# VHH binders against q9p4d8, part 30

Target 1, 280 residues: q9p4d8
Amino acid sequence: MDFMKPETVLDLGNIRDALVRMEDTIIFNFIERSQFYASPSVYKVNQFPIPNFDGSFLDWLLSQHERIHSQVRRYDAPDEVPFFPNVLEKTFLPKINYPSVLASYADEINVNKEILKIYTSEIVPGIAAGSGEQEDNLGSCAMADIECLQSLSRRIHFGRFVAEAKFISEGDKIVDLIKKRDVEGIEALITNAEVEKRILDRLLEKGRAYGTDPTLKFTQHIQSKVKPEVIVKIYKDFVIPLTKKVEVDYLLRRLEDEEDDDATQKSGGYVDRFLSSGLY
Short names: E, the ipSAE of ESMFold2; O, the ipSAE of OpenDDE; V2, 0.75 times the mean of E and O plus 0.25 times the DockQ between their complexes.

## First folded at step 19 (VHH; framework vhh_7z1x_3)

Design l5 (at its last look DockQ between E and O 0.64; V2 from the best seeds 0.69)
Fold by OpenDDE, look of step 19:
Structure l5 (fold): chain B 280 residues (1-280), chain A 121 residues (1-121)
Amino acid sequence: as target 1 above (280 residues)
Amino acid sequence: QVQLVETGGGLVQPGGSLRLSCTASGFTFSDYDMNWVRQAPGKGLEWLSSIYSKGSTISYADSVKGRFTISRDNAKNTLYLQMNSLQPDDTAVYFCARIEYSSGWIEFDYWGQGTQVTVSS
């Protein structure tokens, strides 16, 4: 997806393609993580004496990654959401001014805390090679975790783009729900059970296909592969619900920008800008 | 039952034009965003164009922008694709696809059997 072309960001085909790619990435990352044991010590607060840091080894390493990534403009991208926004640094690269495609408050939608919690408590036990510690691979384990977390975060928060598209698609119907603050109605509107089932079925097939001949990135000694059913369960129980949450949270506020535009006499609501930006 | 039927494909010379039609049945056509996609031999599915259910929101892939035109007639439950300046690379099976939103996904939940378009001298 090219965020420098705002007129293409909400193309339905582009969104779909991005989503499919993210599925692949997540599954691959799970497979990579499955090489390592659960390693609870990686997630325990102050388990290791990390200088000037209070938290887990994962927290520290993830925060350091985000610090580095921020300096190379990762989080200037509209589809990236950091777990540790307070550690981000300014980039030394030339600044990229991405046009705004999402609502002004889109960066405030952040469920990374929940993602991190669920990842360590529920996802890792399901995908790890085994229970217990693997002291010799703590670093590799945490690195794999970071890839998983970042890919999950991106996917889940990508719900904002889907929500925006849905908003445009539905028009008055969704506007009415938003005005009423009808969370259940919004959730119902953004859910299709049949489609959800198909998505899960696809994930199952992908899991099966990718698990047959994995290429190891972090180690040459694979200990286990992720069961396709576990992948499906993770999506069903965690990814889908969190994504819905992101969508609902985004949609509930979607009219804020329009109200502000009306108040400021600024020409054309976000929707109007989108519609006028060459979509004819 | 949801059904989409594509028609209008055929053999055309380079530079020629075709108009594809997709007739929808079994659902409220006007409530859904519709798309054209294609699959060339040995290639994956390629998205071409979308038209939203409400309003005139239309989008095109770069590969067809300026040459193809998507339109719909809700009264006739029909989606159209006007294809101009056809090239050999446009040879593919063309599908009409319905879009559905669910749980943070955008999917083509239904599509037709497709219509073959062959561009050859």
Scores: ipSAE 0.844, ipTM 0.928, lowest interface PAE 0.5, mean pLDDT 91
Fold by ESMFold2, look of step 19:
Structure l5 (fold): chain B 280 residues (1-280), chain A 121 residues (1-121)
Amino acid sequence: as target 1 above (280 residues)
Amino acid sequence: QVQLVETGGGLVQPGGSLRLSCTASGFTFSDYDMNWVRQAPGKGLEWLSSIYSKGSTISYADSVKGRFTISRDNAKNTLYLQMNSLQPDDTAVYFCARIEYSSGWIEFDYWGQGTQVTVSS
């Protein structure tokens, strides 16, 4: 997929290939994080005396990470969504003009606060090596947390691309549901129980396979491996529902872009006042 | 029962043409996006082209762009792939697949048995 080539971004094969890679990345990141204890001090607000900062050690580390990455254009890319939008800074690199593939409000669809909360309260306890503290591993633990959070965010917010593809594919049915503000109807339209089962079954198989990966055979923490069933539970209880929330929130606003009349806001000039609605 | 049946494969000389058909039954064909996929001997799957339920083309793989044309006839419940300028590396089993969306995922949930295309002299 090339975000500078719009035709590749909504190619359904490319979208699926990207989702497969994101799934693998999440599993690997969970396995890497599982080598550390839960270490709740990493997540306690103001546990450490960080100058001019109110938050946890993880909050600080991730926010600094995002500040630096924004300067090298990470959050200019359509598939990157920040946890801390307020810390982002201008890039010093040449501007990239990404074609607009998603709806104009796509960057407002952001569930990273929920992801962070669920990650620290539910995911970490489920995948950590144990419930204790490991003071001499705080930095390494938090770096593994960052990788987990960023891969979860990318996968969940990629639902915006899937939702856009679904909107383009649907006829008047999805338009009618949006006009009625029928959240349950939209959720049903984007849900197929057999496909969800396939997602979960594949995760179970991958979790088993990664547990027997030869590149992992030298680990000293056999009991610290993430059980495949835990990965499935995290997806079922959190990743899938949050992805659907992203899709529903994206779709509910999608008709806002079908009323583009910004040319009529200009006084006294010739401008084409109407745009085609595209697919419908 | 959802069923997809590919026809139109065969043996073709380099530079020749074939038209593949995929006849659908057991579902409302006009409600679904569709895809052509191929698998060359000893290789993985290659996604070739997709088409929206209403008939506009979504994409072509770079390997076939300009040579292959996807189309559909919703009145006949049929998906087509016109293949021109065939070369030996187009030799593969060609499948049509139905596209389904769920939970931020795109799945090719039903496939035909495939039709063999062989390009050789």
Scores: ipSAE 0.560, ipTM 0.802, lowest interface PAE 1.6, mean pLDDT 85
ESMFold2 (binder alone), look of step 19: mean pLDDT 80; pTM 0.804

## First folded at step 21 (VHH; framework vhh_7z1x_3)

Design o1 (at its last look DockQ between E and O 0.64; V2 from the best seeds 0.69)
Fold by OpenDDE, look of step 21:
Structure o1 (fold): chain B 280 residues (1-280), chain A 121 residues (1-121)
Amino acid sequence: as target 1 above (280 residues)
Amino acid sequence: QVQLVETGGGLVQPGGSLRLSCTASGFTFSDYDMNWVRQAPGKGLEWLSSIYSSGSTISYADSVKGRFTISRDNAKNTLYLQMNSLQPDDTAVYFCARIEYSSGYIEFDYWGQGTQVTVSS
C-alpha cells in the first residue's frame, strides 16, 4: 500500500491485499516465536535490573525498538501505531508528509495495551515451544515477540482503514447508528458470520501450509511449530475481537470531523463532503 | 442464491474495445460494493477496479487506469466494465466479484464464472 497516494489507500483491492499479506506475516512470526519457550521472565516487571527503566524486559526492548524506528519515520506511516508513544524521537531523515486518509482522530485509536496484555498472557502460551524458562535465549525470544506484537498491532489497527471503507460504503445506514451511539448495531453491521468462518478456515489452511516448511530465523535445539488450530483460535478469540473494537471505536467518532466542518459549512451529506474533499 | 454472471468477453485486436457486463441475482445488488478482477494464464488474481454501493466512489488499478471504466446500474442489477485501448497483456479471464465486510476484513465472497478476453492481432 502506498500511503503517498491517498486516492489508492481505500481501494478495496489494496486493502484486501494488505490484509492477506498481514495474515502471512503474523503466521510467520508466530512460527518464529514458537522456537522459544514461554519464558515468563521476559514479561515480568523488573525481573532484570535494567538501568533507568521500570518495566519488563520485553517492555524495554520494545520501547527501544520503537525509539529507533521512530527516527526512521516508521510511525509517520498511517498504518503504524506504537506501543510506547512517549519514547518516540524525531527523524533525522527528510520528513514525509503523508496525506490524511483517515479521520483526524485516527491516531488516537490505540489498543496496543490490550494487545500486549493478551499477547503475553494468552498468545505466547499457545504458540511457545513449551512452558518454562529459556535463559539462554531471552534476547531472541523477546525479539521474536516484538515481531509478533508489531505485526499484530498493525493488523488490528488496520481495522481503521476497513472501518473507513465501510463507512463510505454504507452511507446513511451507518451514520444513523453512529448518531444513536449504537455500538451493538455497529458491531453487527461490521460482522458477517459466514465470512468470518471463511476467514478462519483460510487461516487454518495457511497455518497448515506454512507449518510444513517454516523459514526459521533462529537456531534452537527444540523447534516447535505452531498448531494451525491455535492460530485460528488466536484470531477468533483475540485478533478479530480487537479489530472489531478498533472499528467500532473509529466509527463511533467518525462524525466528529463533520461537526467541526458543519460549524463552518452547513449544507451537503457527510459522504458527499468527504468525497468532495477530493481525497476519494 | 447469490449469482454473478459475466458476459461480453471475446477476441479483440490490440487497441480495440470491449464492454463487459455482470448480472447479479439473489441479493440486493445496490447494497454491495462490486469489483472487477482478472486472472491471466499462469498468473494470480489481479484486482482491476471497484465501485462502491453508492456509485460515487470508484477506484482503478494502475494497470488499467485511464483505459477501463467501471460503472453500475442498480436498477438492472448489472455491473459494467468498459475496456478501451486493449493490449495483449489484458488477455485474461475477467470476473465480477462482490465485496463483503466482516471482522475487520474485506473479502470477495462471491464471483462469477468469468468471461474470457483475448487481445491478439
Scores: ipSAE 0.849, ipTM 0.926, lowest interface PAE 0.5, mean pLDDT 91
Fold by ESMFold2, look of step 22:
Structure o1 (fold): chain B 280 residues (1-280), chain A 121 residues (1-121)
Amino acid sequence: as target 1 above (280 residues)
Amino acid sequence: QVQLVETGGGLVQPGGSLRLSCTASGFTFSDYDMNWVRQAPGKGLEWLSSIYSSGSTISYADSVKGRFTISRDNAKNTLYLQMNSLQPDDTAVYFCARIEYSSGYIEFDYWGQGTQVTVSS
């Protein structure tokens, strides 16, 4: 997928492939994080005397990464969503003008506060090597946390691309649901229980495959293998529901980009105008 | 039960044309987006073209753009792929697939058995 080439983003096969690869990244990141103990001090507010900062060590480390990355245009990309929007800085590089693929309000759809809360309270304890602290590994632990959080955020907020594709696909039906503010109706349109089961079965199999990496068995530190069932539970209980929330929140506002008199004519909006510009 | 049946494959010479058909049954065809996919010998799947349930938007892979045309007839529950200017590297099994959107994924939840297209002189 190339965000400078909107036709690659509009290809439903490419969207599917990206989502499946994001599974691989998340599973790998969970396994890397599982080499460390839960280390609750990493997440405790003001546990360490960090200059000019009020928050946890993880909060600080992630915010500094996002500040630096924003200066090199990371958050100009449509698929990157910051945990700490207020720390972002202007880039000193020439601005990239990405073609608009998502609705104008897409960057306002941000559930990273919920992701961070669930990650620290539910996910870390479920995948850590054990309870307790590893004072010698606080930095490495938090770096592994950042990889987990960023991959979770990307996967969950990629629901905006799926929602846009669904909006175009459903036409008048979804327009009616949006006008009625029918949250349950929208959620039903984006949910298929049989397909969801197939997704969870695939995650189970991937978790089994990754759990046989012999490199991890030769480290000098204690390590643990993440049970595939834990990965599936994290997706079922957190990743999938948060993704659906992102999709619903995105769809409920989608008609804000539609101001034409024929807004009731099937799907519409920015993507249709883009497609009519000669791509297809 | 959901069924997708591809027909129209065969042997053609380079530069030739074929029209593939995919007849759908067991579901409301006009409610679903559809895709053509191919698998060449010894290679993975290649997503060729998608068409929305309405027929209002068409997507093509770069490898087939300008040569292949996807279409559908919702009254006949049939998906089509018109393939022109066929070359030997178009040799593959061609599948139609139903597209479903679920739980923040796009999945191809039902597939046909495939139809063989062989381009050889």
Scores: ipSAE 0.574, ipTM 0.820, lowest interface PAE 1.6, mean pLDDT 85
ESMFold2, look of step 21: ipSAE 0.548; ipTM 0.799
ESMFold2 (binder alone), look of step 21: mean pLDDT 81; pTM 0.803
ESMFold2 (binder alone), look of step 22: mean pLDDT 80; pTM 0.802
OpenDDE, look of step 22: ipSAE 0.843; ipTM 0.926

Design o2 (at its last look DockQ between E and O 0.65; V2 from the best seeds 0.00; counts 0 for: pae E 2.4 > 2)
Fold by ESMFold2, look of step 21:
Structure o2 (fold): chain B 280 residues (1-280), chain A 121 residues (1-121)
Amino acid sequence: as target 1 above (280 residues)
Amino acid sequence: QVQLVETGGGLVQPGGSLRLSCTASGFTFSDYDMNWVRQAPGKGLEWLSSIYSSGSTISYADSVKGRFTISRDNAKNTLYLQMNSLQPDDTAVYFCARIEYSSGFIEFDYWGQGTQVTVSS
């Protein structure tokens, strides 16, 4: 997918391929994090004497990464959502003017606070090698945490692209639900039990396949291997529900970009209007 | 039960044309977005084109844009792929697939058996 080419961004095959690859990235990151103990000191507020900072070691390390990454234009990309929006800085590099594919408010749809909370309280205990601390590995542990958090954030917020594709596809039906503020109706439209089952079944198979990776065969900690069922449970209990929240929040506001008399319908949707306007 | 049956494949010379059909049954065809996908020998799946339930085209892959045209006839429950200027690297099994959306994912939940297209002299 090329975010400079709007026609490739809402191509359903490209969206699906991106989501499938994000599964691989998340599984890999969980396996890398599983090499470390839970290390609760990483997440404890003010455990370390960090100058001019009130928070955990992870909070500090992630916020500094995001500050630096913003300077090299990371958060200019439509698919990147920061955990700490207030630390972002202007880039010294030439700004990239990405075509607007998502709704104007898309960067306000941000569940990273919830992701952080769930990650530290639920996901880390489920994938860590064991309880306790590894004092000499705190930095490496937190770096692995950052990779996990960033990949989870990207996957969950990619729900905005899926929601936009759904909006264009559904036409009158979803417009009516938005006008009525029918949250349950919108949630029902974006939920299909058979598709959820296929997502979870694929994750189970991938988790089993990654367990046979020759690189991982050389680990000294057998318990560092993440059980495929844990990956499935994390998706079922956290990734999928948070993605639905992102989709609902995105869809409820979608008509803000439209006039009531001229609302986008199922055929000739947002991407077609964008491309026909000659922008970019 | 949902069924998708592709027809219209065959042997064609380079530069030739074929029209593939996909006949749908077991569901309300006009409610679903649809997709064409192909798989060349020994290669992975390549997503070619998608079409809204209304008949408007969503997209084409760069490899086929300008040469292939997706269309549908909702009264006949049939999806079409018109393929022009065929080249040897278009040789593949071609599938139609039904599109379903859920939970921040897009899934192609039902597929046809596929139809073979071979481009050779």
Scores: ipSAE 0.425, ipTM 0.747, lowest interface PAE 2.4, mean pLDDT 85
Fold by OpenDDE, look of step 21:
Structure o2 (fold): chain B 280 residues (1-280), chain A 121 residues (1-121)
Amino acid sequence: as target 1 above (280 residues)
Amino acid sequence: QVQLVETGGGLVQPGGSLRLSCTASGFTFSDYDMNWVRQAPGKGLEWLSSIYSSGSTISYADSVKGRFTISRDNAKNTLYLQMNSLQPDDTAVYFCARIEYSSGFIEFDYWGQGTQVTVSS
């Protein structure tokens, strides 16, 4: 996806392609993480004497990664959401001014805290090579975790783009729900059980296919592979619900920008105004 | 039962034009975003164009932008693809595909059988 071409960002084909790619990335990252034991010490607050830092080893390493990545403009990208926004640094590279495609408040939607919590408590135990500690691989483990977390974060927050597309697609129907602040109605509108089932079935198949030949970035010895059923469960229980949350949160606020404009312009349908703004 | 039927394919010379049609049945056509995709021999599926249910939002892949035009007639439950300035590289099976949204996913949930387009001198 090219965010410098705002007219293409909400192309349905592009969105779908991006989603498929992210799905593959997540599965591969899970497979990579499965090389290592659960290693609870990595997630325990102040388990290690990290200078000038209060938190877990993972928190520290992730924050340091984000600090570095921020300097190379990672979080200038509209689809990237940091876990530790307070550590971000200015880039020494030329600034990229991405055109705004999403609503003005899009960057305020952040469920990374929930992602991190669920990842360490629920996802890691499901995908790890085994329970317990692996002291010799703490660094590698944490690195693999970061890849998983970043890919999950990107995928889940990408729901904003999907929500925007859905908003455009539904028009007045979704506007009415938003005006009523009908969360349940919005959630129902963005959910199709048959499609979900198909997606989960696809994930199962992908898990089977990809699990046979892992990339093995950290070690040449395969300790364990992620069970395809676990991948499906993770998506069903965590990825999908969190993505829906992101979508709902985004959609509930979707009329805020228009209300600000209507304070200046009294006439025309919300969808028409959005489209007339030349953004799409 | 959801059904999509593509028609209008055929043999055309380079620089020629074709108009594809997709007739939809078994669902409320006007409620769905529709797409054209194609698959060339030995290649993967390529998205070409989409039109939202409202009909006002349209997008094109760079490969067909300026040459192809997507449109829809909701009263006739029909999707169209006007293809102009056809090139040999446009040779492929063309499919009409319906989009469905769910849980942060966008999927082509239904496809037609496709129609063959061959561009050759």
Scores: ipSAE 0.843, ipTM 0.922, lowest interface PAE 0.5, mean pLDDT 91
ESMFold2 (binder alone), look of step 21: mean pLDDT 80; pTM 0.799

Design o3 (at its last look DockQ between E and O 0.83; V2 from the best seeds 0.00; counts 0 for: pae E 2.2 > 2)
Fold by ESMFold2, look of step 21:
Structure o3 (fold): chain B 280 residues (1-280), chain A 121 residues (1-121)
Amino acid sequence: as target 1 above (280 residues)
Amino acid sequence: QVQLVETGGGLVQPGGSLRLSCTASGFTFSDYDMNWVRQAPGKGLEWLSTIYSSGSTINYADSVKGRFTISRDNAKNTLYLQMNSLQPDDTAVYFCARIEYSSGWIEFDYWGQGTQVTVSS
């Protein structure tokens, strides 16, 4: 997909293809992280003497990466969501003016604090090679953590694009639910148990296949497979529920963008106006 | 049981036209967005065009924009693809697919068996 061409971004096939690639990336990143022990010192607040910083080694390392990445326009892209918005810096590169595809408040829909908490407390213990420390690899471990966190964040927040596509498709029904602030109704609308089962089944198949692929990335000291059932559990218990939260939060506010347009009508105005504007 | 059946494929000369049909049964067709997709020999899937359940919105892949037209007849539970100005690289199996949205995922949950389109002299 090309974020400079809105019609390619809202193409349902392109959205699905992007989600498939994000899923593959998450599995690869889990396998990479599984080569290291849990190494709880990486996540312990003030375990290391980092100058002028109060937090964990991971917190510091990720925040510094995001500061540098922001200066080269990473967080100008519609599909990038920072863990540490307060550390972002102005870019010194020419600004890219991306056409608006998502609602104006899309950047405010951010569950990265929850992702970081769940990652540290639940995901790392579930995929690590062991529960101890690996003192000679703390930096490499944290770099693998960053890859995991960023891929999880991208996948979960890509729910905003799926929610927008669903809003366009189901405008009349979703509008009524939003006006009533019917959170349970919106959640039901975005949930299909058969589709969720297919997601989990595919993930199980991929986990078995990738775990036996000899071309996967290795470390010198340990070679292990992430159990496919662990990957499925992480999706079922955390990725899917957080994605639904992102979708609900996005949809609840979706009418904020519509009330400033005199040309829109309830029964068809959102769909017709959106698509006729040339942003699709 | 959900069923999608594509028809209308065949052999056509370059520059020619074909009209594909996809007949749906086992679900309320008018409630679902639909897609045409193709797979050329030895290549991956290419998403061609999406039509919303209302029939009021349509998008197209760049490779077919201006040449192909998606449409639907909800009263007949049928999806159509009008293909004009066909070229040899349009040779592929063409599928219709039903679309579902769930949990930040877009799923093409039911597919037809496909219909072969071959463009050659």
Scores: ipSAE 0.478, ipTM 0.763, lowest interface PAE 2.2, mean pLDDT 85
Fold by OpenDDE, look of step 21:
Structure o3 (fold): chain B 280 residues (1-280), chain A 121 residues (1-121)
Amino acid sequence: as target 1 above (280 residues)
Amino acid sequence: QVQLVETGGGLVQPGGSLRLSCTASGFTFSDYDMNWVRQAPGKGLEWLSTIYSSGSTINYADSVKGRFTISRDNAKNTLYLQMNSLQPDDTAVYFCARIEYSSGWIEFDYWGQGTQVTVSS
């Protein structure tokens, strides 16, 4: 996806392609993480004496990664959401001025805290090679965790783009729901059970197909491959719900930008106004 | 049962034109965003164009922008693709695909059998 071409960002084909790619990336990252034990010590607050830092080893390493990545403009990208926004630094590279495609408040939609919590408590135990500690691979473990977390974050927050596309697609119907602040109605509108099932089935198939990663042969420890059923469960129980949350949160506020301009405009004109505002 | 049937494919010379049609049945056609995609031999699926249910919003891939035109007739449950200035690299099977949104995904949930387009001198 090219964010410098705003007219293409909300193309449904492009969005779909991006989603498919992210799906593959997440599965791959789970497989990579499965090389290592659960390693609870990595997630325990102050388990290690990290200078001038209060938190877990993962928190520290992730924050340091984000600090570095911020300097190379990673979080200038519209689809990236940091876990530790307070550590971000200015880039020494030329600034990229991405055109606005999403609503003005899009950067305020952030569920990374929930992602981190669920990842360490629920996802890691499901995908790890085994329970317990692996002291010799704490760093590698944490690095793999970061890849998983970043890919999950990107995917889940990408729901904003999907929500925007849905907003454009539905028009008056979704505007009415938003005006009523009907969360349940919005959630129902963005959910198709049959399609969801198909997605999960596809993930199962991908999990089966990708389960053999040639990179696993280089590890000396017994590596358990991620079970495809676990991948499906993770998506069903966590990824999908969090993505829906992101979508709902985004959509509930979707009319804020338009209300600032003219509170008296008819619901049907919001989509046209949005499109005419130069976002495309 | 949802059904999409593509027609209008054939052999055409470079610079020529074709008009593809997709007839939809088994669902409320007017409620769905519709797409054209294609698959060339040995290549993956390529998205070409989307027309939203409202009909007012249309998107094109860069590869076909300015040459192809998507349209729909909701009364006839038919999707169209006008292809102008066809080139050999446009040779592919063309599919009509319905889009569905769910749980943060965008999916082509139904496809036709496709229609062959061959551009050759």
Scores: ipSAE 0.758, ipTM 0.879, lowest interface PAE 0.6, mean pLDDT 90
ESMFold2 (binder alone), look of step 21: mean pLDDT 80; pTM 0.802

